# Designs tried in a protein design chat: VH-VL binders against q0aze0. Part 127

Target 1, 268 residues: q0aze0
Amino acid sequence: MKIILVNNRFKENTEKKAQEIAGQLSALNVEVIIDNGLDEPYAGTVDFIMVLGGDGTMLRAARRYGQRAIPVLGVNMGTVGFLSNIEINELAEYLPLILREEYSLEARMMLEVAVFQQQSLLTRVFCLNELLLRSNSPRMLSFALEISGQKLEPYRGDGLIVSTTTGSTAYSLSAGGPIADPQLDAFIVTPVASHIINKRPLVVSPEREISLHLLEEREAIIGIDGQIKMDFGAENRVLIKRAPHPLLMVNLKAKPFFTSIDRSLQRQ
Short names: E, the ipSAE of ESMFold2; O, the ipSAE of OpenDDE; V2, 0.75 times the mean of E and O plus 0.25 times the DockQ between their complexes.

## First folded at step 6 (VH-VL)

Design v2 (framework fv_bermekimab; at its last look DockQ between E and O 0.74; V2 from the best seeds 0.00; counts 0 for: pae E 13.8 > 2)
Fold by OpenDDE, look of step 6:
Structure v2 (fold): chain C 268 residues (1-268), chain A 125 residues (1-125), chain B 107 residues (1-107)
Amino acid sequence: as target 1 above (268 residues)
Amino acid sequence: QVQLVESGGGVVQPGRSLRLSCTASGFTFSSYGVHWVRQAPGKGLEWVAAISYEGSNKYYAESVKGRFTISRDNSKNILFLQMDSLRLEDTAVYYCAKDRVYYGSGSYSYGMDVWGQGTLVTFSS
Amino acid sequence: DIQMTQSPSSVSASVGDRVTITCRASQGISSWLAWYQQKPGKAPKLLIYAASSLQSGVPSRFSGSGSGSDFTLTISSLQPEDFATYYCQQANSFPLTFGGGTKVEHK
């Protein structure tokens, strides 16, 4: 068995813990790769990914490894979030199950985000939470939204979020989007400070395609999962689809989403 | 400076053909849809034709459908309007115009933010 | 085809006056409406796009409002350089269509 330990290089406690766990796993004849985000993603074949940290670390892991259809376990290290399954102090208890591959998987839809310059592809990214388009100035943006070739009314406001159901409890929620069942596959399109009062979020089928472009030459930015930033101008367009592969999240411990959501939100 | 310059207009006989050209400069021509709009003397504006940024989609007014052909050469930044079977009612100043944004399926317009000064097409008896 | 009805066909006004021009579409076009200004012997100039967005470089005395089928162009305080013909244009679907125009002239 080969396992990747993903941690946050900026949090010393997670790095120390990763090394400790790596030692323990090695003693059990498990091959371990540590990914602290400094180097390129490990290109070799692996059987399991263990994420040590919070939601941010999970999002990074998803972008780096999500397309490879590898089981991913979130191990919380004292942070508040929605993407961890067990606590670090519980790892020893569940380690035998992991090694025996006795766990269930939850498929979480990811986004495929493609940014173009005219007809040329600039970048393609898979992400777990959301794509954000926002103004890079105090002035509002004018932009066009198309869904499966349907031209919607021009948007005017600070920006727009296209989120997965997983991302519904992230920035989309802060912008007034609905809380979505993680077991549901859908796009959530949430306006950010629209000039139209009461502009409602859209819940869109994952079978559809979403495109965005500016109607003006004002500078904007694209944000992905709150971690990637890219300049976005009038000659750019973004195409959003359902990723061809979901993130396979390991479920070792039952976490009732709806009964715990209030508690989680109150802590944030 | 963003600019469009029309050429090819003149005096023609009914039933003849004429080819208009529009040369673009100061912007990325291949990124935008472009239009032909005409204006008869003392009359209002009439949309004639449009072509998508890559040239794959073309649209025509009913009044010119089957007679006019819009095309473009993105490598040379030129828009064309081939006018066949010309009629007296085609008398007009012909403007080329840049669409603000022309992405996606190419089925929509977002307004015309840059116009040429036009080229006149008239008829002789 | 979408028909655009523009009114009035002409309006006499003085410098400093508030001028209002109306455009009605034969069917709903959301906010896909543009306004143009044209002076004699000149090409049209884009003033407003997406019904209410001011084109760069256009004075703030120009404003657009409306959605669906009814739209309005307003000049809050008419200036000498504003005497011209104004056109609305639907950008909702092909074929694109213009209104009949409104000539703003000296009283």
Scores: ipSAE 0.022, ipTM 0.659, lowest interface PAE 3.0, mean pLDDT 91
Fold by ESMFold2, look of step 6:
Structure v2 (fold): chain C 268 residues (1-268), chain A 125 residues (1-125), chain B 107 residues (1-107)
Amino acid sequence: as target 1 above (268 residues)
Amino acid sequence: QVQLVESGGGVVQPGRSLRLSCTASGFTFSSYGVHWVRQAPGKGLEWVAAISYEGSNKYYAESVKGRFTISRDNSKNILFLQMDSLRLEDTAVYYCAKDRVYYGSGSYSYGMDVWGQGTLVTFSS
Amino acid sequence: DIQMTQSPSSVSASVGDRVTITCRASQGISSWLAWYQQKPGKAPKLLIYAASSLQSGVPSRFSGSGSGSDFTLTISSLQPEDFATYYCQQANSFPLTFGGGTKVEHK
């Protein structure tokens, strides 16, 4: 069995815990690859991914490994978020179940994001929560949104969020978007400080293609899961689709979404 | 400098053909939609035709459908208008113009931000 | 085809005047409207796109407003270089169409 342990190198307690857990797994004849974010993603075959940390570390793991159909377990190390399943002090209790593959999986939709410069593909990335388009200056943006070739009235404001249902409790919520059941597949399109009075959040079929581009020369930013930033200007366009594969989240311990919403939001 | 230059205008006989060219420089021609717009002497502007950045979609005013053909050569930065079956009502200055649409689907326009100086098409009686 | 009706066809004005030009679409075009300026013997120049967005390099005394079917171009304080003909153009659906023009001239 081969497992990737994902941690955040810049948080001392996660690095030390990753080494400790790797030792415990090795004693059980489990091969362990540590991904602390500094090296390229491990390219070889792997059976399971264990994420040590909060939602931010899970987002990085999802971007790196989410398209490989590998089970991913979130292990919380202090702050309960929306993406952890068990606590670090419970890991020893659940480890036999992990090794015997006695757990269920929950699929979470991801976005596939392609950013172009002129005709050239600049980058293709995957994200679990959202893409943010926003102004990189005090001036507002004027931009176009297309949904499956259908041109909407131009947007004017600070920006736009295109999120998954998993991302509905992240930046989309702060911008006035709805909380969505993460078991649904959908895009949630949430304007940021729109100056066009009738621009409301949209819930869109996951089979649609979403395209964004600027209508005037402005400095803008594309943000991915709040962790990757790219300059975005009049020469760029972004295309957003449902990713080919969902993130497969491991469920060892019941964590009912609806009964825990207020508590989870307060703890963030 | 961003520039469009039309050529190929002149005096023609009714029912004949003429081909207009528009050479682009100073911007990435292949990233933008482009248009032909005409203006009869002493009259207003009339949109004639448009073509998407890759040439996949072509659009025409009703008055020229079936007679005019728009095309582009992105490797040479040239826009063309082939005008067949010319009529006296086609007398005009013909402008080429760059659209603001950048890598668009070709189903809309964001305005024409760069224009050529125009080329005149007239008829001998 | 969407018809664009401009009003008035001409305006006599003095330097410093506020000038307002209107444009009506025969059906709704949301905010897909552009304004152009043209001087005799010259090509048109884009002033406003998307109804209210000012093209780069255009003086701030020009502004556009409206949505749906009724649109307005305003020159807040007319300058000598603003005597010209102004055209609106819908960009919502093909074929694209221009208004008939409004000539702004010296009193």
Scores: ipSAE 0.006, ipTM 0.450, lowest interface PAE 13.8, mean pLDDT 86
ESMFold2 (binder alone), look of step 6: mean pLDDT 92; pTM 0.947

Design v3 (framework fv_bermekimab; at its last look DockQ between E and O 0.55; V2 from the best seeds 0.00; counts 0 for: pae E 17.5 > 2)
Fold by ESMFold2, look of step 6:
Structure v3 (fold): chain C 268 residues (1-268), chain A 125 residues (1-125), chain B 107 residues (1-107)
Amino acid sequence: as target 1 above (268 residues)
Amino acid sequence: QVQLVESGGGVVQPGRSLRLSCTASGFTFSSYGVHWVRQAPGKGLEWVAAISYDGSNKYYAESVKGRFTISRDNSKNILFLQMDSLRLEDTAVYYCAKDRVYYGSGSYSYGMDVWGQGTLVTFSS
Amino acid sequence: DIQMTQSPSSVSASVGDRVTITCRASQGISRWLAWYQQKPGKAPKLLIYAASSLQSGVPSRFSGSGSGSDFTLTISSLQPEDFATYYCQQANSFPLTFGGGTKVEHK
């Protein structure tokens, strides 16, 4: 069995704990690869991914490994969020189930994001929560949204969020979008500080293709999961699709989404 | 539409070589691993060879190692199989197939989700 | 190389029957198993990948289960278009290997 342990190099408690867990697994003849974010993603065959940390560390793991259809377990190390399943002090209790592969999986839709300059592909990334288009100056953006070739009336405002249902409790929520059941597959398109009164959040079929481009010269940014930033200008466009594979999240312990919404948000 | 089309099959005499081609369309060919799979008449499927998305890694079944060469031209969206030193047991329908794996080191597969309709190779002794 | 042993080699069944096909790997392959359907004169069609994940466009009457070395394909209620040969294939490591096939035929 081969496991990747994903942690955050800049949070020393996760690095120490990753080493401890790696030692325990090695004693059980389990091969362990530690991914602390400094090196390229591990390219070899992997059976399981364990994420030690909060939602941010899970977002990075999803971007690095989510398209490989590998089970991913979120292990909380103090800061409660929406993407962890068990606490670090419970890991020993659940480890036999992990090794015997006695757990269920929950699929979470991801976005595939392709950024172009004119007609040339610049980059292609995947994300779990959202793509953000926003102004990088005090001036508003004027931009076009297309959904499966259907061009909507122009947007004017600070920007736009294209979110998964998993991302509905992140920036989309702060911008006025709905809380969505993460078991649904959908895009949630949420305007940011729109000057256009009838531009409401949209819930869109995951089979649609979403395209964005600026209608005038402005300094803008594309943000991915709040962790990747790219300059975006009038010469650029972005295409957003459902990613080929969902993130496969491991369920070892019941985490009722709806009964915990207010409690989880109060701790953000 | 996503499509793979094989060509180059035929009857092969002793001492001759054959090169199969597989033309891809409707997807970004250079992002996926691709395979050759063969099926002898009335028999099951046999995996033959695979090549990584960028051509840097090539893998072969033991039965063809040293005789067959897989290659790809990403600028033309073409997969090749060069077949030298053919034997009677090489008689089969040869399929090309796209792997589900999106960019990979080439050490694993997620199943072959798009197949061509095959091209027949017959060894005539 | 990983050997894939598929059972049975054939099944006689009627429309509406529940059909179960098994596949055993000679060593552990985790969940990295695919199932294919093939009709005479046609290319194989992917049904299931990663042991239990349903390929797009495949009816929900098909399901896969198992991990490690023992795997099962189930057709919950056989339809006329399901008479075909089914193959398992380990996808864990190269060289890839197929099972010998299971022909599902009309009783």
Scores: ipSAE 0.000, ipTM 0.413, lowest interface PAE 17.5, mean pLDDT 86
Fold by OpenDDE, look of step 6:
Parts: structure tokens; sequence; C-alpha cells
Structure v3 (fold): chain C 268 residues (1-268), chain A 125 residues (1-125), chain B 107 residues (1-107)
């Protein structure tokens, strides 16, 4: 068996723990690769991914490895979040199940985000939570939203979020989006400080495509999962689709989603 | 609509060459790995070759290695299979198939979610 | 190369029956397994990917399970349109390989 340990080198406690766990796994004849985010994603065959840390680390892991059919386990290390399944102090208990591959998987829809310069593709990224289009100035944006060829009325506001159901409890929630059952596949389109006060979020079928472009020359940015940032201008277009692959999240410990929402929101 | 359409099959003599084509439409062809899979009459499926999204990596079954060449033209949305030194055992319906993922960061397949109708390759004496 | 052993080679069943098809890999392939359905004169159709993920548009009566070397395709209640040949395929490494197929026939 080969396992990737994903951690954040900027968080010393996760680095130390990754090394410790690597030693333990090696003693059990498990091959271990540590990914602390500095190097390119490991390109070799892997059986399991263990994410040590919080939601941010999971999001990075999803972008790096989500296109591969590899089970991904979130191991929480004392942070508040929605994407971890077990706590670090529970790892020893569940390790035998991991090694025997006795666990269930939850498929979580990801976004395919393509950014264009006119007709040329600049970048394509898969992400677990959301794409954000927002103004890079105190001025509002004017932008066009198209859903599967249907042109909506132009949006005016600070920006727009296109989120997965997984991402519904992330930035979309803060912007007034609905909480979505993670067992559903859907896009959630949430306005950010819309000029239209009562502009409502949209729940959109995962079979549709979403496109965005600016209607005027303004400085804007594209944000992905709160970790990737790129400039976005009038000559740019973004196309959002359902990713051809879901993230395979490991479920070792049953976590009732709706009860956890109440607990998590109370802690924020 | 996502579609793959094969062409170029026919009757050929042993030792000769044949070039198959597969035209893609309805999706971003250049973003996905694609495959050739063949099926002899009354037999099962046999993977033949694969090519990464940008053509930088090519993979072949041992049975066709050195004789077949897979290639693609992303500007035209076309996949090719150059078949040289053809043998009787190469008789089959040849399918092109789209992989669910691109081969940008490794050699992995997520299943073939779109298939063409196939093109038949047979031999004459 | 990874060898895929599929069983049974054929199964006779009636509408409403539970049908189970197994696939064994000669070595561990994690969850890199897909299942296909093929009807006579037609191209294969993807049913399951990543061992247990249902392809869009596929009825929920189809399910996949397993990891490592042993995998199972299950049709919970066979329908008339389900009589066909089914193939497993490993996606762990090149060369990709298919199982020998299982023909589901009418009893």
Amino acid sequence: as target 1 above (268 residues)
Amino acid sequence: QVQLVESGGGVVQPGRSLRLSCTASGFTFSSYGVHWVRQAPGKGLEWVAAISYDGSNKYYAESVKGRFTISRDNSKNILFLQMDSLRLEDTAVYYCAKDRVYYGSGSYSYGMDVWGQGTLVTFSS
Amino acid sequence: DIQMTQSPSSVSASVGDRVTITCRASQGISRWLAWYQQKPGKAPKLLIYAASSLQSGVPSRFSGSGSGSDFTLTISSLQPEDFATYYCQQANSFPLTFGGGTKVEHK
C-alpha cells in the first residue's frame, strides 16, 4: 500500500505529525509520500490520501489529486471545519480499517473552471468549493451570467460565487447562499452584495454550464477555493462545468451533516 | 451532444497499412485523454492504445506495439490510429473512446464515458 | 500486465432477479475499476467508474463495490433492458485490461 500524507508546511504541528505518522506507517510496511504543498503533486500510483489539517488543506489536496480515483481522508487537527472525517487522536483506532480498505466513500462533485483570454484558454482548474468573481476596487462590477446559453439580466455588485454543494457551507454561506445537502449535485450561484438588494441565489443543475464575463472595463479577480487568485478583465471569460470526476471522500466515522451544521455554525 | 465518429475501416490485405480516424464533437477534445479499443467478432473488448490530452504521452497494448501509432490533432478534434503491418488477428471493430479525465498529471483513467459506433477492419485473401 | 478474471461467463436470470457479477484482478488496483454494459451490435456503455461511482444517467439498480482485487457489480432488480454483456476494466495502470465478459441471458 502507498499513502500520500498531505499537510501544510507553514503549520509546524502538521509537519511534525506527518513525519510521525509516516514513521508509523513505514513500520507497517506502507510506503509513504509526504506532500507539504511545496513540490509538484506526486505523479506515481497511490492507494490512499490522508489530509492532515483543516478544510484549507483538504481543498488543496482536492485540486492536486482529485482527478485521480484515490480515496481522500480528512484528519482534523484541532480546527473548525466541514471536510474532516476523524480527529487526529482517532487515527490509531481507524488505521486498521484504512489498511484493509474497509471504508465507505462519498462522491463530492467538483467544479471545472476554465479561464479564457478571448478564445485562448489561459488555465483550467478543478476545485471542490467555489469560484469567486469579485471587484478588485471599491467600485461595483457589471458582468454577464449565462447558463446553458440562456442569458440572464446583467449583474451589478461586488461579485458572484459559483459553488458546489460541498462549498455551500463555505464562502457562499457567508454571502447569503443556501446550505445544500452534500449528497446533492448542483451549482449554487450566490451574488455578492448585489445592486439588486433582493437578488436571490440560484440552484442550478450540474448538467448545465455557467459562463461569466465583464460588461465594462473594470479590475476584477477570480478566486478559487480562497487559495488561488488571478486577474480578470474585460477580455476574459470564465466557463464553469461539473468536473468529470468527483472527489472520493473517505467516510470512516458517520457524521450526520445536518446536526453538524448546527454545531459548526455555533462555533463561528 | 457529445459524440465520437470513427472512419477509415474496411477490407485490407495482410501486411498492408490502414489509418483510422475518429472525429470528436460536443466537448473540449483537447482536455481529455482518448483511447482505441477493439473487439474481434464474437469476442470481448481489448484495449489497443491511449493518448494524453496534449499528445505528449502514448500507450500501447503489447499486441500492437511497434505496428500501431496513435496520434491526435486537437485543432481539428480528430484522433488517429495508424495501423501498419496488419495481421489477420487484427480483425475487429475498432472503437474510439473518450476518457473521463485528462492525462495531465499521471497515467490514469477514470473510465471511458463516450464511445463511437465503431469501424470494422477485415481482411481479404 | 494485470489480468482481470470475470465470473460467471454467463448467467440466466428473470426480470426482477438480483444479479451479481464478480471481477478479480491479478494484483491490487485500489478502486481503479470500471464496469461497462454492451448490447449486440452496439458500443459499450459506461455504468460504474472508480469501483462504486454511478455514471450519470445510469439507473440506481446498478451498483458497484469492492477495492483492492475483488469487485462486484450488482443489479438489484433485473429489467428487460438489462439483458446484455457486462465487462469490468482495470484503470490502475497501462496496459488497460478488460475482463472476459459476463452475458446476462433470459431464463
Scores: ipSAE 0.000, ipTM 0.479, lowest interface PAE 13.9, mean pLDDT 90
ESMFold2 (binder alone), look of step 6: mean pLDDT 92; pTM 0.945

Design v4 (framework fv_bermekimab; at its last look DockQ between E and O 0.01; V2 from the best seeds 0.00; counts 0 for: pae O 13.1 > 2, placed apart)
Fold by ESMFold2, look of step 6:
Structure v4 (fold): chain C 268 residues (1-268), chain A 125 residues (1-125), chain B 107 residues (1-107)
Amino acid sequence: as target 1 above (268 residues)
Amino acid sequence: QVQLVESGGGVVQPGRSLRLSCTASGFTFSSYGVHWVRQAPGKGLEWVAAISYEGSNKYYAESVKGRFTISRDNSKNILFLQMDSLRLEDTAVYYCAKDRIYYGSGSYSYGMDVWGQGTLVTFSS
Amino acid sequence: DIQMTQSPSSVSASVGDRVTITCRASQGISSWLAWYQQKPGKAPKLLIYAASSLQSGVPSRFSGSGSGSDFTLTISSLQPEDFATYYCQQANSFPLTFGGGTKVEHK
């Protein structure tokens, strides 16, 4: 068995704990690859991913490994969010089940984001929470949103968020979008400081293709999961689709989403 | 014990329809996507249809599209396959199968981990 | 549709032999591949999911490898109960498709 152990090296307690866990797994004849964010994603075959940390560390793991059909377990190390399943002090209890592969999987929709310059693909990235289009200057953006070829009335404002249901509790929420049940597959399209009256958040079928481009010359930014930033200008277009594969989140312990909403939001 | 049991197979005459049932027990049926898979005598496996855990997304092989309808009743833990306009090539053992994905949309699969024993459908032309 | 090409169509082997079965997808499917075993008169049984992950209760002599378009099922030391037909199946996208099968027979 080979496991990737994802952590954040620059949080003092997470690096020490990751090394301790790697030693315990090695003693059980489990091959361990540590991904602390400094190296390229591990390219070899693995059976399981264990994420030590909060939602931000899970977002990085999802971007790196989410399309590879590998089970991913979130292990919380102090800050309770929406993406961890067990606490670090419970890991020893659940480890035998992990090694025997006795767990269920919850599918979480991801976005596939393709950025073009004219007709040329510049980059393709995946994300778990959201794509943000925003102005990179004091001026507002004027931009077009198309949904499966249907061109909506132009937007004008600070930007737009295209979120998964998992991302509904992240930036989309702060911008006025609804909290969505993460077991639903959908896009949530949330305007950011729109100056066009009656632009409301939209909930859109995951089978749609979403396109964004600027209608005038402006400096803009595409943000991915609040962690990756790309320049975006009038020469660019972005296409957003449901990713070919969901993130496969390991479920060892029931986590009641609705009864925990207020506490989870306070911890982020 | 986790179990799937098919029923409703038999000989079907031209112009007649057949409805297969699959009864689930030992697991929370409403949390999983489910499939129909068939196997003609002496032949390999052929995927037929799938339905999402809540029943709103339905998918079909091209060979059965427009003729077969998959459905489920989560209150009774039953999966159905309504087979209309049957043809000779539909003669097969029909299996129902549970997907490993918990609360999946039904648009993808992570392996079919529980299968029924199969029910034979024979088209008599 | 994604076509799955499975080879060989049959293998004659003895107890204790190492058996290797291959499967090729017509398009990239990452690691979205499953392997099934089927004995005569019985339903298929899941062996491997996600190309290399062993289903619960399956003996460790079974292993899967590969990613992208080329995949392998290996039985490290064939046992009497392993004489059966084996199928690969892409799980990447609908419609799901199976390989043509590989019958492992006693010499």
Scores: ipSAE 0.000, ipTM 0.511, lowest interface PAE 12.7, mean pLDDT 87
Fold by OpenDDE, look of step 6:
Structure v4 (fold): chain C 268 residues (1-268), chain A 125 residues (1-125), chain B 107 residues (1-107)
Amino acid sequence: as target 1 above (268 residues)
Amino acid sequence: QVQLVESGGGVVQPGRSLRLSCTASGFTFSSYGVHWVRQAPGKGLEWVAAISYEGSNKYYAESVKGRFTISRDNSKNILFLQMDSLRLEDTAVYYCAKDRIYYGSGSYSYGMDVWGQGTLVTFSS
Amino acid sequence: DIQMTQSPSSVSASVGDRVTITCRASQGISSWLAWYQQKPGKAPKLLIYAASSLQSGVPSRFSGSGSGSDFTLTISSLQPEDFATYYCQQANSFPLTFGGGTKVEHK
């Protein structure tokens, strides 16, 4: 068995724990790769991914490895979030189950985000939470939203979020989006400070495609999962669709989503 | 109903000028780029000119550059094509067409999804 | 300028036949290609945009494929109303250019 431990090199406690766990796993004849984000994603075949940290670390792991259909376990290390399944102090208890592959998987839809400059592809990214288009100045943006070839009226405001249902409890929620059942596949399109008061979020079928572009020259940015940032101008377009592969999240411990929403949100 | 209606075609003498108009209805005209496309009798389609949604960018085919001027009045939902120094080879049915995308600063199109029925421009000897 | 080469220039077919029309661009245009149908005395009608996206209201027997420089329009089962001239058009850059057209005639 080969396992990747994903941690955050900027958080010393996660690094130390990764080394400790690596030692324990090695003693059990498990091959271990530690990914602290410094190097490129490990390209070799692996059987399991263990994410040590909070939601941010999980999002990074999802972007790095999600398309490879590898089971991913979130192990919380003292943070509050929605993406961890067990606590670090529970790992020893569940380790035998992991090694015996006695766990269930939950498929979470991811976004495929393609950013273009005119006709040229600049980047393609798979992400678990959301894409954000927003102004990089105090001025509002004017931008076009198209859903499966259907053009909506131009948006004016600070920006727009396209989120998965997983991402519904992230930035989309802060912007007034709905909380979505993580077992549901859908896009959530949430305006950010629209000039139209009470502009409503859209819930969109995962079978549809979403495109965005600016209608005027204005400084803007694209954000992905709150971690990737790139400049976005009038000559750029972004296409969003359902990723061809979901993130396979390991479910060792049942977590009732709806009964835990208030608790999780209050802690953030 | 989304509609484009061309007018202004007719019989002209070589070297003269003609102004075509295209009136839009049923959609937000000011949000879309629009095109002129012409078709000579028995021939294929030829793109002539395009104008961005606000009119700030204009594009022309080499065959009409310097002679034709595309413009629009968004307050009246009208597209214009001023044709100067007309030549016999300009004989054609002239169509106005709506682009599928909000046509702003981009240098590309996304297809023309609405067309008028065209107006014929011919020449007298 | 980007040149669009359409083939064949004409095709004779019967109702129910599978008809394939090809279009080649002189340079890569990604997926920025549209297909139009034109009947005699009528304005062109948009069938396909972005190389493979079906325009609203167009029957599913029409499909587009390809990317880069080579593109194909397919009519899976030709219907009586499908006898017409078809044009490809690159939407990649100005000046916009059309193919020479393909006339689908009754056999």
Scores: ipSAE 0.000, ipTM 0.513, lowest interface PAE 13.1, mean pLDDT 91
ESMFold2 (binder alone), look of step 6: mean pLDDT 92; pTM 0.950

